# VH-VL binders against q9m4b5: the designs that were tried, part 18

Target 1, 129 residues: q9m4b5
Amino acid sequence: MQQQGSKSGSEMEVTWEDQQNINIFSRLNNRVHDLDDDIKSAKEKCENLEDAGNELILADEEMVRFQIGEVFAHVPRDDVETKIEEMKEATCKSLEKLEQEKESIVTQMAALKKVLYAKFKDSINLEED
Key: E = the ipSAE of ESMFold2; O = the ipSAE of OpenDDE; V2 = 0.75 times the mean of E and O plus 0.25 times the DockQ between their complexes.

## First folded at step 13 (VH-VL; framework fv_tislelizumab)

Design h3 (at its last look DockQ between E and O 0.42; V2 from the best seeds 0.00; counts 0 for: pae E 3.8 > 2)
Fold by OpenDDE, look of step 13:
Structure h3 (fold): chain C 129 residues (1-129), chain A 119 residues (1-119), chain B 107 residues (1-107)
Amino acid sequence: as target 1 above (129 residues)
Amino acid sequence: QVQLQESGPGLVKPSETLSLTCTVSGFSISSYYVHWIRQPPGKGLEWIGVIYYSGSTKYNPSLKSRVTISKDTSKNQVSLKLSSVTAADTAVYYCAREGYPEGYLFDYWGQGTTVTVSS
Amino acid sequence: DIVMTQSPDSLAVSLGERATINCKSSQSVSNYVAWYQQKPGQPPKLLINWASFRERGVPDRFSGSGYGTDFTLTISSLQAEDVAVYYCQQYNSWPYTFGQGTKLEIK
């Protein structure tokens, strides 16, 4: 959690730009949290699809039970395998993109930290609890 | 210069799917979040959803089951699909940018496109 | 969802006088509040972000204040071109939500 430093120790003037940078940092931090949730979800989906794929590999049946919404259908194993692989690829790529986005934002936050700590020193805390 | 422009059919029949496109210029949709907002005639503003850099999306829960937002980076366009439309979906639809580093708000808007749901 | 409630719904102010619009959130939204001006046939125009920061090109007579649940947009000296509907918006939590709007007219 971001803590704004009190002016108690230094007569340092907080400029409009400084406050804006603080606000931007806070917003970016919140965005990272959003991305963390999305990443967790994507990871779970990716893992589930991987597990499903592995299970299909072990299946000897030509026709497999596949759930579509609330309905179970019997479909060719090969078709399901192909579908799972496609879904896995798409989901894992999405995960990668989310992680890249997070990395980009974290990099931006680091840059802001440098600027803000350079000015405010111990009067500001931008670290997560 | 930054510009957003909504386009799509002005008239949609009930139960059909509304499809809109937001064409962006002056910035890359790969570097900004793009939101959709709508405004029924004579009413206030309703946030529909957003698409991230990654393509991840957030939707208004009130519309989540019917809304899909996507983007084409090659065309620098963001799309909105709203299924099973009713008269309640009649509104001016806006796309807006979430800006940075100026701020994470709707700093630029399209002019809006009017969509009427009628038989 | 966080509900944003503006007051009043409509306001008539004389030219040169101060106009004050209030916005209350049902939950704390920190300083993640924006104010927009919308004129007929136009999209909303961002005036204030982070509760108190004027956007580029916004006249000095516009100011925003507040933190947590209570926010205020002030026009220190109303001008003719300020006639519009004004909206507050929170972007602290999903989904983003807007106030119902305040119609500002000249008395």
Scores: ipSAE 0.559, ipTM 0.827, lowest interface PAE 0.9, mean pLDDT 91
Fold by ESMFold2, look of step 13:
Structure h3 (fold): chain C 129 residues (1-129), chain A 119 residues (1-119), chain B 107 residues (1-107)
Amino acid sequence: as target 1 above (129 residues)
Amino acid sequence: QVQLQESGPGLVKPSETLSLTCTVSGFSISSYYVHWIRQPPGKGLEWIGVIYYSGSTKYNPSLKSRVTISKDTSKNQVSLKLSSVTAADTAVYYCAREGYPEGYLFDYWGQGTTVTVSS
Amino acid sequence: DIVMTQSPDSLAVSLGERATINCKSSQSVSNYVAWYQQKPGQPPKLLINWASFRERGVPDRFSGSGYGTDFTLTISSLQAEDVAVYYCQQYNSWPYTFGQGTKLEIK
């Protein structure tokens, strides 16, 4: 079929199920982009925590100023090092989960793409801009 | 056959942690996203958050510092914990399924459970 | 947060007449809008997804339209069972947000 168009339903006889699949593909694509934003934010947080940990190592003071909720307090350096490492581990675990989720969704999109291309062939474009 | 059911204590004291469980049947929480939504008495709906397939979560920024959503795949359950509650957290709490594949927003809801925060 | 503003806050419509509920978003949400019906003591029920996609089992008298910032739910011939509060909801971006609700009554 040579004709293309998201609005050519009457000419192609787009069914309810076809419209559902097209809407789902669009939704999954948006979910991937949302996950990409979250992944970017998590990577930046991991980097900032690594930088903070490195700066703490370079400082030789035994007591440092550290944020506790909305208040700063003076705490032992090794307690701050432990806290930063805990935060890094939590953030990196969160990042791994987000990347794993993205892979799952991309796999679902690939499967749906095969179904839609099998029916509509070259009359649709599901490739990323 | 698809069913979601919220459970937990109906009364929680201020400053304590609200803990709710969504028990699911007719589908696997490994294959569907589950969301939490709440509705204060006589008011509208507020989205709380979602748990993804991997166990990753996304939370409403207004609640993010106090909320944890987790899952227990062996029990087919999704849990909500909300710490440091106040009277403003009094609401009906719902769990809801995002349809599969993702994009049928909230096609099935639990019946809701009323939580009152009071001394 | 994207604010969803419904209008009117309430309306009364005669049996068999058309009811129209509007929802406006503070930013473009494309077609990522859902409409829910909620009767007293019940959870919300999904009626419309993607602004205009009627869910299975929803009567033909319900229709949705819109794209971007302006959305409409229409009940073409009001039935007594349609008395409820109706909510629009955007899911274009986090956090998902709902309109304040529109109470629909029989006049």
Scores: ipSAE 0.284, ipTM 0.725, lowest interface PAE 3.8, mean pLDDT 85
ESMFold2 (binder alone), look of step 13: mean pLDDT 92; pTM 0.944

Design h4 (at its last look DockQ between E and O 0.01; V2 from the best seeds 0.00; counts 0 for: pae O 7.8 > 2, placed apart)
Fold by ESMFold2, look of step 13:
Formats: sequence, structure tokens, C-alpha cells
Structure h4 (fold): chain C 129 residues (1-129), chain A 119 residues (1-119), chain B 107 residues (1-107)
Amino acid sequence: as target 1 above (129 residues)
Amino acid sequence: QVQLQESGPGLVKPSETLSLTCTVSGFSISSYYVHWIRQPPGKGLEWIGVIYYSGSTKYNPSLKSRVTISKDTSKNQVSLKLSSVTAADTAVYYCAREGYPEGYLFDYWGQGTTVTVSS
Amino acid sequence: DIVMTQSPDSLAVSLGERATINCKSSQSVSNYVAWYQQKPGQPPKLLINWASFRERGVPDRFSGSGYGTDFTLTISSLQAEDVAVYYCQQYDSYPYTFGQGTKLEIK
């Protein structure tokens, strides 16, 4: 899938337009990988917020330490539970946006694959392992 | 015809928030990536960040704690906010389009807007 | 961050002669390099994309080459309107970075 230039198993000449399409495909694939890293980070944040909420359930304290800006402060447990839920909802919305962006790019890549495979058949490999 | 135009205050005091707007015509910000780039007086170019089709953002790590890029699709506008400014943030600020399909960098630029940070 | 280093910082070339500007990246960026021309008081103008692909409307005296770490912008026959600052830019990975610029003058 790391196509950086033209490749042909036929005598057909690679055009400027063909090279442009290959470059675009490679760029979109890199963007998908960047988005996958962001998606992984968002999923990890959601897990951490879930764990923090579970730790609050197990806590036997009405006041808990919670980060406010650069300082920790003791705040009511109910306020922290509300804040954690708000942060989890924001993370889920961010994750949804990232997944929508990825799907849009994958759709564009699929269209380019059809064009490139139709022209070059088995002379190129656009699939990842 | 594709056009981008930056607007905002030309003078901002230290520690305040710089707010700029990129108004776009000839394309939809729901379908294109828009980037912000700045250029200090007499110096080179620095990439600030990008807003994706979906509204997701990526920022230059050197600025990420102070930068927010957002969009308003009803007005076809992209906004830049940079908090806690200092004299080092004095520059011409550009918005620029990454073309469609993605990977054409940067085929259209705004005129640029000059921002001076001074007390 | 990927550092883009241009050479020379300033270049003087006689009208009608060849101008050559080099750009070196601190790591491979494959062909994800763009070249821009910037005249005073104007935004940058895209000349070359993917290291070697001239944008539509750019005069054919402009050409680009390179792959990996070493890139070149060439103006085959300098015209008076080519006096400007030229920037290379990588877009292989974030943050996108620009070279420091090369000022091109008539000698």
C-alpha cells in the first residue's frame, strides 16, 4: 500500500493524472492513520473517565479531590460525578466526529482504488496488511 | 470563484485573547479542510493548525494549549482563537484551503490580516 | 518537528539565466513537498506540489524535483516578475513546517 510512484505490469504509460491519483491515495491513507491514533486516544480517555467514575462509587467520602485548572480542590462527590459524566459525553461526541471523518476519507479511498485497479489491475497493490 | 478573507482586530493587548475569522466563499467549509498559518514581520511561515471536514482539529504542539480553531457552517466561517498573547504572537495571520480531494496544499490563501500585540 | 533547511538564504541571478534553490528535510518526507512564491504584501502562491507537479497557471519555466530529503526548485530563465521570496514546505506529518525562505533578486 505504500505506493509513492507509478507501477505497471503492462506497456501502458503512467500519466500525470495517474501519478496525482496515487499521491492523493497515499495522502489519504496517512490521514486515516493519523485519525486512528486520535480515535485510540479518545477511546482511552473514555475508559479512564469510566474508571474514575467507578472509583468514586467505591469511595466512602462526601468530598473528593478534583483537578480545577492547575490546582486540586476538595469538592462535593456529586459535583465530581456530574463533571465526569460531562467529560465523558464530550469525549463520545469527539470520538463520533473522528469516526465520521475517517469514514469520509475511507469512502474517497475506495473510489480511488476502483479507478486505479481498473487501470492497472494487478500491477499495483493498494491494500494494507 | 474560491475566496478566503481574514478579519479581526489589528491590535491586541498582552495576555488577552486574539480572535480572527476566516470568511469563505466559493466552497463549503463542511467539505474542505481550512488551515491557519502565521508569519511574523519579516520572517517565515508557521503552521498553526487545521480544522477537518467533520470539525475535528489538529494544532501545532508549540501552540496547542492556547489555540482553538472552530467553524460556523451557517456563516461559512472558520475562527481562530489564541489566548494569553505576547509580543511573540505579532504576525500576519492567513487562512488557507487544502484542496479537494484532500492533499492539495495550499491552493488558496486569504489576503492575510496583521495582528500586533502591544500594550 | 521536521526541519526544512533552504539554501541559499539569498540568491542573485541575471535576467534570463537559471536560478536554483535547494531545500533539505531533517528526515524523509517522500514527495510531500510544496513550493511557494511570496511577493511583498501578498500571501504565498503555490507553485509546485508533490515536489515536482507544477500547479495550473504557473509558468513552465518553474520546475521542481526531489524525493526523500533533498529537493530543488529551478527557474530555467529568470524574468523580472520572479523577484520574490521562495519557501519550501513539507506536509508529510504534523506540524507542517516551512523552510526559512530564499530571497531571489536580479543581479
Scores: ipSAE 0.269, ipTM 0.737, lowest interface PAE 4.4, mean pLDDT 85
Fold by OpenDDE, look of step 13:
Parts: structure tokens; C-alpha cells; sequence
Structure h4 (fold): chain C 129 residues (1-129), chain A 119 residues (1-119), chain B 107 residues (1-107)
């Protein structure tokens, strides 16, 4: 159920649009939190893959030890390099998308804050500690 | 000004039916939702149910089989009936207005009426 | 039913200091959260609606925040008249449910 309408007898009339803006802001804020977690995870993965790639470059063995799940296998270095590069590209592109989304959301939130604070002043709190 | 006032017997015997009335002024129950909430002594709040301005009702599942909420628009009153009462039903009973016609907030409350279930 | 869990159960804060009360819902309730203040012998008084909107007549020192499952009521500078029990409530879905309450006292 969605709450709509205005509060009668209030000093400030809360319109359906106002409530929608508040709801949108809240949803965006929640999404930002989710994105922060996803970004953190993606960064870590991207960094790990980069490190792995760098280590592999330094290796001169034709066969290298590669961890698959809980098992170590010996695989051709070239195959591992290709796989790491593919994974890195995919992960880092994903990270880029997440960061772009966050930037977009933050921009939207700023616009909503401006509108909401203009009307409700200090009657509404849109800040996080 | 908006005002809600609960009224009814302060003492009810076990197994009997508790009947309370919420008299409303300052607004029409045909335009607002009215809720019943209770609070046992020294404990928290329990939502009992609501009657919409349309007359539709929703009840707490824990009480659904025993609760009936109705209203008389001509008197601008909302009624609560709770059947088969036990000591567990001893509480302060409140009626409250939903703050927005289509909202879910309790912006105005009655002062509450104490109901004791005892032999 | 959606369970609302407040923390702490009791809180002692010095005059002029910040008081923080938390409320967690067992599932997401969006921003459909209200905060109430209740003093002895009185009905609850609505302080905050939609998680972060302060009701008319409520002092500026009261503020609410949160969305989803984690909500916070903050009193920026505790006053003597703020001694009370505070309740959070969700109205996202029926049945409406309240937190168990937080007793706020002066240290």
C-alpha cells in the first residue's frame, strides 16, 4: 500500500508529489547503500585479478599452479593469462557501470534534496550520519 | 479541534464481551480511518484493527476471531467489540486517527480508557 | 508479522547530550515508519512519520532517519521534558506493529 494525499490542518500541505519525492529519495538512498557494497566487492575482485595477472607476467614457467575452487591445478600459463584477462575485463567493466550508476543516483538525490528542503526546511531529515 | 475520546466499562468479566466507543469531533469518520490500539499495563503497544472511511475493516490476526470494529456516521462514533475476554485483554485501549486520508499515521489519539478483566 | 526491534531497551543520557534510539524491522518496510513519545498516563504522541518527517509542533532537536530495515530516532540535545518511552512503528503492512519501546532517562 502506498500512502497518498495531504495532511489536513497542517501548516504545510504534504502533497502526493511530495510523498513521491520522499519515497523516491529513500529508494535512491537505499540503492546507493547497495551500490556501495557492490562497488567495494567489485573493486576487490578487480584488484585481485590485476594482481594475479601481474604475478603471472613475472612467472616464466610454462605450467602454473592455478586454484580452481578448493583445488590447485597445473595449467598452461597462456591459458591462465587469457582467463584472468577476460575476468578482469568483465569485472572492471562491471565496476565502472556500478560507479556510473552511483554517480547518477547521487546527482538525482541532490536534486530531490533541493526540492524537498525548499518546501519542508528542517521538518524533514534527508541526511545520514 | 480534533478530538477522540474512548468510553466504555472499566471492568469486564472473563468470557464476556468488551464494548468500547470512540467519540470523534473535529473531523468526520467518513473521511478518515480510525484505529484501535491497546497497551497492557507496563507493556508496549498492540494494534487491534482499523475501520476505513468506506467502512471496510482490517484486524490483527491475533485478535481477528474476537474483534469487531464498526462505526455510526450519524453519531461520528467508532465501536470496538472484543469477545471472550481474558485477563490478557486487560489494557488501556486507545482509538487513533490516521493522519492522512490515505495514509497510515496516528496523528491524534484519544486519552485512552482502562479496561480490567476480572471476576 | 513484521517484528520491530528497538535498541537499547533503556537509555540514560546527560542533559544537552545526544540520544540515539535504533529500530530494526524483520523485513523491509520502506519508509513507512513512525516514532512516538509516550509519557506516563498519556497516549503516545507522534513525533516522526515517513521515517524522517517531523510532525507539526515537534521540536527541531528530534529527527528521524532510515529506510528499509534500519531506522534511527535522534535527539540532538536532550532536554528534561524528553524523558519518556519511545516507540517505533511500521505501517508498511498489516498488522501494524510497534517496537518494544525504549525508556529514555536523564543520566
Amino acid sequence: as target 1 above (129 residues)
Amino acid sequence: QVQLQESGPGLVKPSETLSLTCTVSGFSISSYYVHWIRQPPGKGLEWIGVIYYSGSTKYNPSLKSRVTISKDTSKNQVSLKLSSVTAADTAVYYCAREGYPEGYLFDYWGQGTTVTVSS
Amino acid sequence: DIVMTQSPDSLAVSLGERATINCKSSQSVSNYVAWYQQKPGQPPKLLINWASFRERGVPDRFSGSGYGTDFTLTISSLQAEDVAVYYCQQYDSYPYTFGQGTKLEIK
Scores: ipSAE 0.017, ipTM 0.605, lowest interface PAE 7.8, mean pLDDT 88
ESMFold2 (binder alone), look of step 13: mean pLDDT 93; pTM 0.950

## First folded at step 14 (VH-VL; framework fv_tislelizumab)

Design k1 (at its last look DockQ between E and O 0.01; V2 from the best seeds 0.00; counts 0 for: pae O 13.8 > 2, placed apart)
Fold by OpenDDE, look of step 14:
Structure k1 (fold): chain C 129 residues (1-129), chain A 119 residues (1-119), chain B 107 residues (1-107)
Amino acid sequence: as target 1 above (129 residues)
Amino acid sequence: QVQLQESGPGLVKPSETLSLTCTVSGFSLSSYYVHWIRQPPGKGLEWIGVIYYSGSTKYNPSLKSRVTISKDTSKNQVSLKLSSVTAADTAVYYCAREGYPSGYLFDYWGQGTTVTVSS
Amino acid sequence: DIVMTQSPDSLAVSLGERATINCKSSQSVSNYVAWYQQKPGQPPKLLINWASFRERGVPDRFSGSGYGTDFTLTISSLQAEDVAVYYCQQYNSYPYTFGQGTKLEIK
C-alpha cells in the first residue's frame, strides 16, 4: 500500500476517518497474508490425513504400525481409523473456518477500497502485486 | 507373486565399496518398506537399515557412517552401498520387505547374495 | 542397542515332542518380537509376529508368547521338517536386533 502525493495543487485533506480506514485496511491485509499461510498448512494436513485414511482402509489387518521417532508402536486398526477421522474432521473444519475468515476480510477490504479510492483516487494504491 | 532378488558382485576388495541391488516384483516400493539384513558365515543376523516410502532411511549405528540405502521406485529397485569394506563385511546380504501400515515385518525375503571381501 | 539372548543355543527334541525356545531382551520391547525359521541355504522365514501372531501358512503347532522381556517360541509336536535354526528379533526400536539363534535338531 503506497500513498503517493498527487503533485496536482489541490491538497486533499486526509481526515481522521480516512487515516483509520487506511490503518484498518493495512491490518486486514496483513491478516490475509497470515491466513494464506495457515490455509496452506491446513490444506496440506487435511490432504495428508485423507491419504493416511485411504491407506488404512486398504489394510485389512487388525493391527497397524506407528512410528514415533526411533520407537515403533502397533495399535488396533480401528483405533487408528477413529483417530485419523477425528483429526481429519478437526483439521478440515479448521480449514473451513480459516477460509471463511479470509472471505470475510476480503469483503471488508473491498468495501474499504471503494471508500478510499473514491476519495483519494490515483493518489493511493491499495493493490498488491 | 511377491519376489525380492539381490544382485551384485560376489567379490569385493578391502577398502572398496560394496554395491548391491534389490529388485522387487509383485508389489510397489511406494507401498512397502525395504530392509537390508546380512548374515556372516555361520553367524546370526544383523540389521543394516531401511528405506521408507518417502525415501527416508534409518541405519544401524554400527554401520551408519559407511552405509547408504536408496531406491528407484519406477525401476522397483533398492540399492545398498557399503564403503570401506573389510573381511568383517563378508556375509550373505538379504533384502526384505515390511508392510505398511499393517507393519508385517519381513514377510518376504530375497534369496540372498553372498559377498566375500578378499584381496 | 537392545540385546536379544536366546536359550538354549542348541536343542535336540524327539519327534512328536514339544520344543521350547526362549528369548530374553535386555530391556522391554513390549510385544514387538518376531520369530524366524531358517534352513540351510535359505533366507529366514517369518513364523510369528507381534510376539504371538502366527503368520499365514505357518502350522498350528507353532506358537509364540511373551511380553516385555521374556518371549517363547513353542512347537507343540516336533516334525522332521522343523529342523532349522530359529531366531527371535525385536523391532520395538532401532536398530532392529536378533537373537544369536537356536539350532533345533531331532533327538
Scores: ipSAE 0.000, ipTM 0.601, lowest interface PAE 13.8, mean pLDDT 89
Fold by ESMFold2, look of step 14:
Structure k1 (fold): chain C 129 residues (1-129), chain A 119 residues (1-119), chain B 107 residues (1-107)
Amino acid sequence: as target 1 above (129 residues)
Amino acid sequence: QVQLQESGPGLVKPSETLSLTCTVSGFSLSSYYVHWIRQPPGKGLEWIGVIYYSGSTKYNPSLKSRVTISKDTSKNQVSLKLSSVTAADTAVYYCAREGYPSGYLFDYWGQGTTVTVSS
Amino acid sequence: DIVMTQSPDSLAVSLGERATINCKSSQSVSNYVAWYQQKPGQPPKLLINWASFRERGVPDRFSGSGYGTDFTLTISSLQAEDVAVYYCQQYNSYPYTFGQGTKLEIK
């Protein structure tokens, strides 16, 4: 996030409301970065679950070793397939919610950016490098 | 006018589930985050968690195995469930709104509801 | 978790004198610090946001400062209605955490 407000080049005084909008934009930008980290983690988990499911199908064994927390247990493959599919569904649903959240926040930031650039023009930089 | 109000049973037995409701008015749960915070008698404040616009949640790691926050936007309600309670969960429970627009700190708090965990 | 440590735990100040409350974070929180006032039987009331941004309706005698790890709430001329417990809070990262509180009394 870059918030490079400058008094030079402003045609209006910085009001209490303007300072509030600048601070909120900065905070929302950080929230987007936090959400991107969460989205990346959820995508990796979903990919790992897909890989595990594919490996299980190809192995075609009746009993398989499956990690439950810190313990490996021998479990019927059908039970493992069901568990993996449940975890994939939950993870994909969570990922969709995180992406929707990010989209909402980016929309709010775009509205703030429009207001702040309209008032401060080149004296402020709200874009990321 | 913005208001939040907590409600629920004031007494909960150990090992049972505490269930609270925050009823909001004057703002939309689709546009603002709501947090839960608690305060044990005579002590400081502990953040419990937040529910986002989309329904995604974040929880205090110290509680995350026992806590669920959910919402019903059509009823203007945010719910808190805390399972397997002990005497350490005795506190005043608050819901609070995260700022205008969202991303701004706790500008409105409910009055709080006292929950006692007692045998 | 980011630990917020307030000092002092309690403070007695004469009417009209300056009260100073310090808050230190265990790691940098930029300016993502809020200050709250809490009176008995009431929820906390937001006074200061972003370390130094006074909320509307909060008297001018309240001011906040700091960046990074060291933060200060100052009441420039204590009044009777300022008797309360004051909390700092970081919101740089989850979990959000509060200081242990500072009880302010009239000497």
Scores: ipSAE 0.427, ipTM 0.783, lowest interface PAE 2.6, mean pLDDT 86
ESMFold2 (binder alone), look of step 14: mean pLDDT 93; pTM 0.948

Design k2 (at its last look DockQ between E and O 0.01; V2 from the best seeds 0.00; counts 0 for: pae E 5.3 > 2, placed apart)
Fold by OpenDDE, look of step 14:
Structure k2 (fold): chain C 129 residues (1-129), chain A 119 residues (1-119), chain B 107 residues (1-107)
Amino acid sequence: as target 1 above (129 residues)
Amino acid sequence: QVQLQESGPGLVKPSETLSLTCTVSGFSLSSYYVHWIRQPPGKGLEWIGVIYYSGSTKYNPSLKSRVTISKDTSKNQVSLKLSSVTAADTAVYYCAREGYPTGYLFDYWGQGTTVTVSS
Amino acid sequence: DIVMTQSPDSLAVSLGERATINCKSSQSVSNYVAWYQQKPGQPPKLLINWASFRERGVPDRFSGSGYGTDFTLTISSLQAEDVAVYYCQQYNSYPYTFGQGTKLEIK
């Protein structure tokens, strides 16, 4: 986001409200970037847990090998299955919440863009590459 | 074997920037999250932040404006920078990894490095 | 931020007796809770992860339980080497937060 000074003659008055909208947009934009990182992480974890769950389904052993850091431990399959399911549910729900929050923020940002572009036209750039 | 080791100056002046390095071995930074945690003398633990596989970071909001975490995967090093330090930043600083692939948290810690903020 | 509150702050238990430490979160943290043991001059040592998974090398006398907001670390039969400060931690959401710690001593 860049604010460009209008080269042409009529100095557009920036109101207090305009400044607030710009500030809000900036904060929301920063939050979106944070959310993108969190979403990426959550997706990866959710996928890993799903894969782990699928592997457990295929296992017929009472005791399964479960990776703990760099070490493999033997754990009752039922215990692991329960934990994986709990973790998956929690993680995937968290992911959903993050995505919902992002969607909400993006919607808010869009509304602010409309207002700010209507006022400042090409004197402001709210787009990110 | 898995190992993390913190290093940096033991003494930092107020308003200066604290810089620490976590050197890891026995695992790749491309496959693990690394966190920074600190512990003031005689007090509990405070989470500082984390750096992800991708290099993305998450910080404690209480420190976000002053904290930067980065990594050099080729050197097996994670860096912590904390700007504008005060006496309140005096603590033992730890780095710890988050397990892979499911996020098994903090299975390995460094021994910690003591940082004292004093004029 | 999610607040983790441990109880008690200090606990004295006789050798061979059960020690119980509780941890409450200000909101649900699912099963994303870890327990640590810390001795003087050492980093925290992971005991329990995912609320109830005992770390490799941790004696069987240590166990964790709980889901949601109430969690418990139990030492079934206290040993002399168990004297330490214990911390709970949530990692359900950022920022990760720790309990204030429980000092466990021998009675």
Scores: ipSAE 0.034, ipTM 0.683, lowest interface PAE 3.0, mean pLDDT 88
Fold by ESMFold2, look of step 14:
Structure k2 (fold): chain C 129 residues (1-129), chain A 119 residues (1-119), chain B 107 residues (1-107)
Amino acid sequence: as target 1 above (129 residues)
Amino acid sequence: QVQLQESGPGLVKPSETLSLTCTVSGFSLSSYYVHWIRQPPGKGLEWIGVIYYSGSTKYNPSLKSRVTISKDTSKNQVSLKLSSVTAADTAVYYCAREGYPTGYLFDYWGQGTTVTVSS
Amino acid sequence: DIVMTQSPDSLAVSLGERATINCKSSQSVSNYVAWYQQKPGQPPKLLINWASFRERGVPDRFSGSGYGTDFTLTISSLQAEDVAVYYCQQYNSYPYTFGQGTKLEIK
């Protein structure tokens, strides 16, 4: 004769799905840290391009000295301004995508927190040490 | 039923751009991340990169200068482009799904598509 | 890059016997390790996630253990259909990296 055990789910009993949710939460937290590094870099690049664009607008001369690799060339100011604006638009668009991704992940983490705290109340701590 | 299917040219000439498409069914690209992984003949697996929900990407640093991953959600497609290919890029290319919400890696794989780089 | 080193590179085990495959990471990856089975001409198949959690539909003879840097995949009673190459993979940090693979054969 073979007997089977029953496994019931309850708010104090940790199920396979609960263990997965805890592991997913930890993974999402690490991904937010990875995204924060990328966001910081993108913000710095966007600020640098904005500063370069502002400095170029204040220049009086229509030909400006522009570094191309290791050489400088005199190029029309309007051409450099156009290139800086294109780079700024691409960088700021990339930054917006990164921030949207982070917001999505943080929202998923909040939903997991709500489910796990509702089930386990004070028996679990999901806050970062 | 969840499926991923790679497609593209089997032969690519050196210095050209390899273009592959991963067509997905049974899940939405707005809810799952898709990754690209490759495997040279008789060798191990190399992760290429991922595309996020937003369309943002993360690439293996070894390939970052040559690789672009993009998606078209309306066509259920994720694309891989690898520029300036050499014989070292000969491999089976897989697309694979990161499980929902994220943290199930990699629960479904495509069958793979073989790409040979030769003259 | 985090290097995942599997041992052994190949392993021959008698039917019904225990097979053990080890995977060591060059730095801590917490429990963010997956194990895959790959048969000839097929894509990898996910067996174990988070180092020790068996995926649905995977036979219970497959088990995983480990945390940090040392990980183990165990097949408690080898069956003929288990002949394959097995890979560990870390997903703690980009780029995600795989072990070099362990070929499992019947002795």
Scores: ipSAE 0.183, ipTM 0.713, lowest interface PAE 5.3, mean pLDDT 85
ESMFold2 (binder alone), look of step 14: mean pLDDT 93; pTM 0.949

